# VH-VL binders against p56860: the designs that were tried, part 39

Target 1, 255 residues: p56860
Amino acid sequence: MMTAEVRTPEQGGGPLTTEPRAPRSAPGHADASAPAFGPETDPRDIIRWALAAHPDLLMPSAFNLNGVVLLDLAAQAGYRGEVVFVDTGYHFPETLATRDRLESRYPELTFVTLNAGASPDDGQTPPDLYASDPDACCAARKVDPLQRYLKEQGPSALLNARSRDQASTRADIPFVEEGGARRRVNPLAHWTREQLEAYAAEHDLPVNPLYFDGFLSIGCWPCTRAVKPGEDARAGRWAGKGKTECGLWQGENKL
Short names: E, the ipSAE of ESMFold2; O, the ipSAE of OpenDDE; V2, 0.75 times the mean of E and O plus 0.25 times the DockQ between their complexes.

## First folded at step 8 (VH-VL; framework fv_lerdelimumab)

Design v1 (at its last look DockQ between E and O 0.01; V2 from the best seeds 0.00; counts 0 for: pae O 12.4 > 2, off the site)
Fold by OpenDDE, look of step 8:
Structure v1 (fold): chain C 255 residues (1-255), chain A 120 residues (1-120), chain B 109 residues (1-109)
Amino acid sequence: as target 1 above (255 residues)
Amino acid sequence: EVQLVESGGGVVQPGRSLRLSCAASGFTFSKYGMHWVRQAPGKGLEWVAYISYDGRNKYYADSVKGRFTISRDNSKNTLYLQMDSLRAEDTAVYYCAKDFYDTSGYFDYWGQGTLVTVSS
Amino acid sequence: SSELTQDPAVSVALGQTVRITCQGDSLRSYYASWYQQKPGQAPVLVIYGENNRPSGIPDRFSGSSSGNTASLTITGAQAEDEADYYCYSRDSSGNWLYVFGGGTKLTVL
């Protein structure tokens, strides 16, 4: 009766010295000076530069024509960050639908909707504030939410869809804006409306259907109308109110 | 039924830390912003902190900024308030409050509160 | 920081109407919410926005706004309405803060 000594193999499980993962040195934001971009520079190259210089780049969007085009170009250029949208509660259903289409089309991007579920009746502002004080309305429902989010996220740069052809007030928009809380990159600075439309058509991009009804610049429904032939693209924004911008790009609270 | 139950209150000395918890039930916790509101004995209500539904956004009253940290675990339906460097003026009943939706700032449900006493 | 001011105390006879007012610059841009707090109890939302009542709040409670003021009106005050009432709104100072009024003690006579 040979008692087979079952030698229990001493599994010398050496302690996995989990070497403390060296704190990922925050990649030194190399203060990379912006290259000399030109009108013929491919926006994708500008975006690639921006991504290299600013890995924490964020893209605010209202999903206008420019925004839709930029989103596609950014995705092609390797952008995989957030697309930040502010739901004011006053957006056209078509705008929200456009957002949803884009979100579906670009699963590689993270769509962030601030104030998701906002409505005119959500109690955030008086119902007539958009009429009585458009600046206050925009501040409360658009600018402040976005500013708070950007403050929290602290991106070193923004990827913006602004172009010179959008309005007379934007005629001198550079590819890269310095100053303020962060750098602003405008890859589409020199693209014309015709170029944007052609690109959108060529790539079958989900452009807001209201664009084709003359809404060349789309914001909140109380403050947006279709423009007439020959009018500035933004003439339909806050028409008759003496307001031309929402406040995102000017003043002390500029993005 | 929506329920919010605060815990973790007690008596602490100045400079010490305390962590409050709020257990949430009766609603989809991960869809709503949450708040902490406090009330000093015999005083009014004071908003303390907010955290978004996904925990990504946090805001604090100036009185607690840099000392308090709001957090949440959506998998546990629990809201937290880490309170560091406590002061006598932090003595209060601390309420967790559910936001009406995410960012309304309206508090449709409140816990019964937990008392924090900071005394030497 | 924007402040909301309330009268510290008001009284109303049983069955009569009382208005509690909150004043502050933030109320020009934002609606207030109102909270009822009875002794030893947690606050209860009674009005949000201009005039929205949560479920379970009696219809005798109503809200209104004008300029930099918000008001809670109790039409036909009941004995159980005796409580502290706090207005609440966003802070307009740009720091995304919320602010409560100082509270109003309502006595029902």
Scores: ipSAE 0.000, ipTM 0.497, lowest interface PAE 12.4, mean pLDDT 88
Fold by ESMFold2, look of step 8:
Structure v1 (fold): chain C 255 residues (1-255), chain A 120 residues (1-120), chain B 109 residues (1-109)
Amino acid sequence: as target 1 above (255 residues)
Amino acid sequence: EVQLVESGGGVVQPGRSLRLSCAASGFTFSKYGMHWVRQAPGKGLEWVAYISYDGRNKYYADSVKGRFTISRDNSKNTLYLQMDSLRAEDTAVYYCAKDFYDTSGYFDYWGQGTLVTVSS
Amino acid sequence: SSELTQDPAVSVALGQTVRITCQGDSLRSYYASWYQQKPGQAPVLVIYGENNRPSGIPDRFSGSSSGNTASLTITGAQAEDEADYYCYSRDSSGNWLYVFGGGTKLTVL
């Protein structure tokens, strides 16, 4: 009698294999499959795995609470690469100040600002595009600069700060997303806002002060408002404009 | 004990200049944004200027933009306001105020103010 | 203070509830904070964000907002609450970060 082994998709999108699939390729970048990660996995272990598998790993960030926590965890786990920020010309001053504090705190990291010096009146887009066509505004000022940089740098993976608790549109993100132009690693996928807040407080992290003013998801100032008690964290994004997610996570432009 | 002590106020003629100072103690000055807020006699509060913790970012009310310059010296724990081309409407008590964070806009500590009088 | 509008004065009977209001377009996007100022003194922060009280501020002080209007509510007003009250928030322009309302003089009867 043969004992059957039940394979259960424990991570919603499908099981991770415990053994890497070895490619028939020259020496260089590791092509190892991710270990089986779970909700209690220390994000630093996920980051250490990602660094070993992808020494060219890059970290995009807009310096929201998730991003600040990830940055600290990554630094502890040995990340010494780039932190890539896109200046849309529409960031809150508070967001720029948070970036400056993080840059000072982590001199071992390289902070890269794309589209530096951008402003609403710089002529890159019509002055009212953010209101009339927010998808086009986002494409021109945020998505396009980042996609050009990623094509130039060619990283095999990105380290992203997304978590399932941020919005309903993110409820199913896995720890590691395969496919597309590059692998996407989400070490905080299962962390709650409570865990993020506790970590930031414990480590005295520089957090965007708008977070304490009800801005639970911070984007560009024309498309962002404080949420009221009981609203979804992203309810303040693109209010009244019919947009729910940035193009960075959609279609052929997905990170 | 957090203390903010403004100085440099006085009586000046229109068109002249003054420089205000604010000496800070009891906290790590270089970690916080700083503000100037003024109050004309018998009037309400008016935000004047902001400077980030490291001095990289500065913002001004429209009423003073181009005439006032905020600055800081973190090695001396001192905030400054250079006030050029003074006008009668600049007559006010000027308060130095500590931001709760870098750019929160909450003022958790205030100085006692220094009076600037612009009169001919 | 041209972006945030407050009534110049309100009165409340001792022990009664009063609301001080603040109106401005920026309050659709930003919470208000509230400062109390007694004569000859520097202002004191009493409410920040939507409804957070600094240490030492009595729980009879609370804040709220709806639409473009923010309110400071004092429940069970006491004689020591007599003061000027300023709302405070971000300005709606890209160049201004911060603006005060014109202030409301509260008289406790």
Scores: ipSAE 0.060, ipTM 0.606, lowest interface PAE 7.2, mean pLDDT 81
ESMFold2 (binder alone), look of step 8: mean pLDDT 89; pTM 0.909

Design v2 (at its last look DockQ between E and O 0.46; V2 from the best seeds 0.00; counts 0 for: pae E 6.1 > 2)
Fold by ESMFold2, look of step 8:
Structure v2 (fold): chain C 255 residues (1-255), chain A 120 residues (1-120), chain B 109 residues (1-109)
Amino acid sequence: as target 1 above (255 residues)
Amino acid sequence: EVQLVESGGGVVQPGRSLRLSCAASGFTFSKYGMHWVRQAPGKGLEWVAWISYDGRNKYYADSVKGRFTISRDNSKNTLYLQMDSLRAEDTAVYYCAKDFYDTSGYFDYWGQGTLVTVSS
Amino acid sequence: SSELTQDPAVSVALGQTVRITCQGDSLRSYYASWYQQKPGQAPVLVIYGENNRPSGIPDRFSGSSSGNTASLTITGAQAEDEADYYCYSRDSSGNHLYVFGGGTKLTVL
């Protein structure tokens, strides 16, 4: 087991050192069983349950619309933990600005940026790897830093912003996913894009401004384009490469 | 009833400085990104600078980077452009423009412009 | 790279249809927007996104795009449409650098 240390801007650039968490049981064991949640269940009730069952809950986010809405709901439900973002070196400036807006709005949360200071020319990957081998690029710049951090922190559950309406590859996600290294909680599993937009507008949330420019699913700038009328929200991601999901939700690196 | 009113233009010698102001009204100024756009006499439009709604992020055209500074005071609903080390090619009408959101670059409201002439 | 190329001038007979084009690599990833400017006036936004018109813009104005090319179409051109037209987009390299095309002078005959 290797302790991976990630510097953050707020902590003066030193290695991120974490206290050991209590040992986790084998996959499939938890101290509290999940209630029977339904499509009408208020996401905040799901989050409150998750906080009670998993005091070490962590929230990864890329600050898309779903993630911004989840962050607000989690803060309302009493979440006071970490919001974990990976700087790939290829984020749009608008994404980084959205992170900064959210950090200012939620001072009660701890925003953790992994791989801070990354840039396209930082030497972490060969030039143009994003085009020639996007899976390898994602593995090096996004998946590996996040998995290293999660191994070090050892959370028993994650709070994720996925919803069934985002893509056909997500059509069957449940509110609570058992198995693997940790439980995964999807409070927004049954929310539609229309519900998310209405919530964000009602609460004046800082949404990534590219969303209003037709970028309905935002990743790294070399692999993201504005969607055309009639396309689904993720059609602009890895267009022409045959890739539909980041490695965070597939294979051996699944969160 | 959105209004943007630029001021501070005038005639100045090369190497000197000017500060432009843009007074905003009729909208919640602190929710929107703001831009400066210029147009040299008889020429096309040139984007100059952008500042985010909260003033945290700024970007500049290469032609002005290092010489111009965009800023805003959200308590006074005012956008500024500090122009240092002015050159003859900076001669233009300078427009204040409101972004539709923060970074869209859709300039749904423009001021009337203020003329800056740099000549010796 | 970041350049947007427009023809410098186009003519249209009154009541006819005209297209003004804009080309650039950034248009593969970003929507174009279009500005109308009449002499002595500030520019006015006429099309944004793929084909959205701001309030007050006549429905004879429309936009489209394909590949690296965006187009502004005016159907049934009127004398008041005589103006300079600028396309706009942003840099495809993921920064906030914004770019106008060189402009197209539309003459209504």
Scores: ipSAE 0.140, ipTM 0.640, lowest interface PAE 6.1, mean pLDDT 83
Fold by OpenDDE, look of step 8:
Structure v2 (fold): chain C 255 residues (1-255), chain A 120 residues (1-120), chain B 109 residues (1-109)
Amino acid sequence: as target 1 above (255 residues)
Amino acid sequence: EVQLVESGGGVVQPGRSLRLSCAASGFTFSKYGMHWVRQAPGKGLEWVAWISYDGRNKYYADSVKGRFTISRDNSKNTLYLQMDSLRAEDTAVYYCAKDFYDTSGYFDYWGQGTLVTVSS
Amino acid sequence: SSELTQDPAVSVALGQTVRITCQGDSLRSYYASWYQQKPGQAPVLVIYGENNRPSGIPDRFSGSSSGNTASLTITGAQAEDEADYYCYSRDSSGNHLYVFGGGTKLTVL
């Protein structure tokens, strides 16, 4: 009857030396340098880069075709910031309706309407300023409110819907614009109108109905007309006034 | 089939109020802008009001601004026109019209209209 | 208010072509739509967006625009085309969102 001494193995529970978790490498300063994007680069990748580099990114929009497309792409890319719109008091009802549709469609985004409820008779400008001095009108009703807001918010970058195909004056717009008060990112820089239209149709985006009536670029109703086939998309903006831009992207007060 | 059926018309005295309704069917009511258009007896068409698909935006003709209110209940597929401070010149057949989109300004479908008569 | 003007009445012989014209400053910027109205009936959209026809509208109806004018053309007028025709567009004056023309009575002879 050999009593086999079951040697209880002394589980030497050596102290789990919790190796000090290597300091989480400070989130590597996302190389703030813009990658070499190309015409075939997915705009969503550009937006993802922009979000990583600029978490405080803001998106100004006037909800033109480009803006609507960009908004959808940005949402898909993980944008959850503000969509900043300036109510000039002279917007088409269709534009405001388009804004509202977009706001409803993208509840994950924060729609900010500057000067909400503005009207031609709100005393902000003379009633005929849009006719007598379009630059002054745009400055007062569009540029200044946006500039003030951007100054207050202080974003390091803007996500813009500009593309080369919008006008001859934008033929050389880069993906990333440096200089000025902040960086400007143009994910749609190389998208054509046809690509934008196709994308909008494919995704059933709420495009401003005036676009289909020839309003390829839509601003304030006093300063916007439909364009004819073969005209520049922005030929209907301030037609006959010698003005081609609202002033947001030019001069000392550029965004 | 798209149908628009107006109701609520009748004879009223000046200064009184009347509410028109338009029952919509055959399409997704909540996706389209809606309009009221009126036609005085023996006269042409006059646009009265527009309301966006979600009811957030409204516009009125100057002739009715401050007196008429356009509204909608998308859960009931119904368009409304509250008419206050009615005048003799408001006498007309009132048509409910569907916008081709939300704000196209094209009316692809019309109701048969309801007659409003404002008389002392 | 940007007014749209139409001839109050025009006539056309059966099988012939007629053009109804609408004129107004808003037409420089906006397309017109056209509505046919027969006696005792609601209006019917016949042309929109310069030259688009809704389903069910005969191909004899066509639209065009030039300058501050929009036109509805009926090529090969039929007896059933006798009606009032109204042009419609957005108002560019800002006082009204939309405006109708005064209407044109078309008689088919």
Scores: ipSAE 0.236, ipTM 0.716, lowest interface PAE 2.5, mean pLDDT 90
ESMFold2 (binder alone), look of step 8: mean pLDDT 90; pTM 0.917

Design v4 (at its last look DockQ between E and O 0.47; V2 from the best seeds 0.00; counts 0 for: pae E 6.3 > 2)
Fold by OpenDDE, look of step 8:
Structure v4 (fold): chain C 255 residues (1-255), chain A 120 residues (1-120), chain B 109 residues (1-109)
Amino acid sequence: as target 1 above (255 residues)
Amino acid sequence: EVQLVESGGGVVQPGRSLRLSCAASGFTFSKYGMHWVRQAPGKGLEWVAVISYDGRNKYYADSVKGRFTISRDNSKNTLYLQMDSLRAEDTAVYYCAKDFYDTSYYFDYWGQGTLVTVSS
Amino acid sequence: SSELTQDPAVSVALGQTVRITCQGDSLRSYYASWYQQKPGQAPVLVIYGENNRPSGIPDRFSGSSSGNTASLTITGAQAEDEADYYCYSRDSSGNWLYVFGGGTKLTVL
């Protein structure tokens, strides 16, 4: 009965010298200066730069033609952040439907709808405020919710769909806007309406159907009309009210 | 060729229900909004209801709201109108109409219509 | 609810020009579409937007808009143009509502 001495192998647990993980070299401060972009620069390259420089980049959108095109280009360029939409309670059903179609088409993006389910009767504003004081209405239902969200999220930059061809007031918008609470990047600054339309058609993008009915710029239904041939694309926004912008891009409360 | 064929019309008593169907062909049905429009005998056209291409959005004229239900089966290329609590004033030829876009307010194609008569 | 108003009847001599007008507050914000309906037939789209003509519609049909009005013009009316014409647009009440005009009967003399 030979008692086989089971030699317990001495587990020489050598001390795992946790080599101090070399301090992750602070991502080289990418030279904060925007490259010299030109009219022929691919918007996707601009977006790639923006993503590299601003990994926390957010994209506000109202899902106009420019916004839809930008969203597609951004997705192609590797954007995987939030698409931030404000439900004012006054959007056209077609706009909300367009949002939903885009959300379905781009599952890699996170669609954020502020004030989701907003209604004219939700008590946020007087029912006739859009008529009596459009600025106050926009401030309360559009600007303030977006500003609050952006303040909370604190993105270092915004990806915007603005272009020079949208209105005379935007004729000189740069690719990169400095100043304010954060940098604003406009990859489509030099794209024409024709280019946008062609791109949308080529890629079968879900453009708001109202665009084809003359709504070249679409906001809230009380403050948006179709434009006639030869009119400015934004002539249908707050028509007759002396208002040309919603307040997002101007003044002390600019984004 | 685009074809829309309505069916299900007939004579019914007030308070009864009727279901209309519209069979669509010649286009990608699931890509377009669909509408119902009616025309009372010797009268003008009246918009009744719309349904988006995906069936998620439905809207109705005030005259039929709460009584009529628009629906669609994209797998069958068929549009429906469930009409409940029918009234004499609902007597009309009912047309299905194809939306020009996925959801808009232009009609590029119409069916021949189906007659609904509500009479005691 | 927004209403669209049309003249109930107009006449035009063969080969002459006629304008059918639609009026309503909705037309300040939205384009109208126009539909031709012949007796016993379904309506046919003839004009949409400002001046868009579907395929198969003769070039004698044209559209225009001004203020709270939309107009269908037939330049060189033909006998076959005798029909009822309806304008159509959105209701401006803010709900996804739509409205037809009362229709205009066009007689070609």
Scores: ipSAE 0.181, ipTM 0.697, lowest interface PAE 3.1, mean pLDDT 89
Fold by ESMFold2, look of step 8:
Structure v4 (fold): chain C 255 residues (1-255), chain A 120 residues (1-120), chain B 109 residues (1-109)
Amino acid sequence: as target 1 above (255 residues)
Amino acid sequence: EVQLVESGGGVVQPGRSLRLSCAASGFTFSKYGMHWVRQAPGKGLEWVAVISYDGRNKYYADSVKGRFTISRDNSKNTLYLQMDSLRAEDTAVYYCAKDFYDTSYYFDYWGQGTLVTVSS
Amino acid sequence: SSELTQDPAVSVALGQTVRITCQGDSLRSYYASWYQQKPGQAPVLVIYGENNRPSGIPDRFSGSSSGNTASLTITGAQAEDEADYYCYSRDSSGNWLYVFGGGTKLTVL
C-alpha cells in the first residue's frame, strides 16, 4: 500500500507525453462481481469498493464539472493514485487554470499531464486540422495519447465521471462496465447536473469559470461555445456536450 | 458598498516606469479576478490585463505585453500594475475593474481611474 | 484581432426606443456585456449575458443577440440615458484576451 502522500505535478514541456511507466504488476484481489449498487448508493462507497478491487485504478479527467466532483469524492474515499489529463494544445486557459487549482488543493494525488506544453502550432497536427477535420484533430491530440498511456500502464479499471448529463443514456449506464481491456467504474452514473452543481458549490470546488459565462459543456475552444439565446435551460446545460467537442471520457465512454 | 480606488498616476517621461495601485474594499478580494482597463483622452475603452483570484494566472493585451506586469497582494486587498518602458500612447486614465467571478468577460464594479500622462 | 464594431453615434427622441448594436466574430461564441459611461465617470455594467440586468439597472434596458451581433435596447429612453455605450467580449481564439467595441454615443433628444 502507498503510505507516503506524494504530490508530483508533471509540467515537462515540449514532449508529446510524460515519462512512461512500467506496466502494473497486479490488480490486487479484484472482485469479479461488483456489489448491487443503486441510485441511492453513496458514490464514495462505490469508489471504496473500486479501490479495494483495483489498487491500480486510474482516473482520467478533463476537469469538467462532473470530473471535478468525482475527484473530490475520490480523494475523500481514499484515492491516492493518478489523475490523468491530456494537454491537447487547444484547451481554454480557464481549463488549465482549473487543473492548476486542483493540483494545489489535492496534494495527496499525482497529476499526470500527457503532451504537456502542447500548442496549436507545435507540429503534432497540421495547423488548420482543428477546423477542417475536428474529429481527426481530436483523435491525434486527445484520444491517441491517452490510449497509448493506458496501454502502457495497463490499469485493470478506470474511474470515470459519467453521469446523467446525456438524456439518451441516463437509465442504461451501469455503475460498473465489464468487458474490453479494463473495467470502467461510474460512481456518478445516477447523479444529475443539479446534484453535481450543488455538491461543487457546497464544497467550494475549483470549477471552470466558463460555466458561469453560459458554457454548459466545455471542450477545446474550437469546438465549444456559449449556449444560444432562448434554449431550454435544462437542454442548454447539456447542449454541445460531447457532440462537437473532441470526445474524451464524458458521455461517450470512448475507452 | 464595493469600492475600488486607483492611485499612482502622474506625469512621467517616455521610457520611465510607474506603478499603479488599486485599493479594494466591500467584498472578499481574494475570491475574484481583477482587471486593468485604460482610456486615452477622447478615446474608447481598452482592456489591458487580468489576474486570477489567487494571482497564478496573468494575461495582457498585446499593446502592453512585456512592458506591464499585473500583480496582487490579497493580504492588503490591493491590485498593482507595474508599467515599464512607458510610451506616449500609454497616456490614459487607468481603471481597476472587478471581475464578476475569476476571469469572466464582464466587470461588475469599476474604480474612478487614475490619469497617467507620458510626455517629455 | 477579434474586433467589435459599433456605430459611433445614435440619436433617440425622449420616450422612444433605441437599439445599439455590436458586431464581431467572437459574438458567435461568447456573450457580450454592455457598459454605460457618462462624461467624466467610470463605466457602469448595464447588461451581461443574453439579457441579465445588474441590481439598480432600470428594466427599460434589455439585451439580445443573433449570429455575430449583440444589441442593447433602451425602451422609453430618458434624458439620463445619454451616454457612451460599450460592448465588451472575449477573443474568439480561446485565449484570455478581451476586447471592447469602439463605443456608441447615445444622444437623447
Scores: ipSAE 0.078, ipTM 0.628, lowest interface PAE 6.3, mean pLDDT 80
ESMFold2 (binder alone), look of step 8: mean pLDDT 91; pTM 0.932

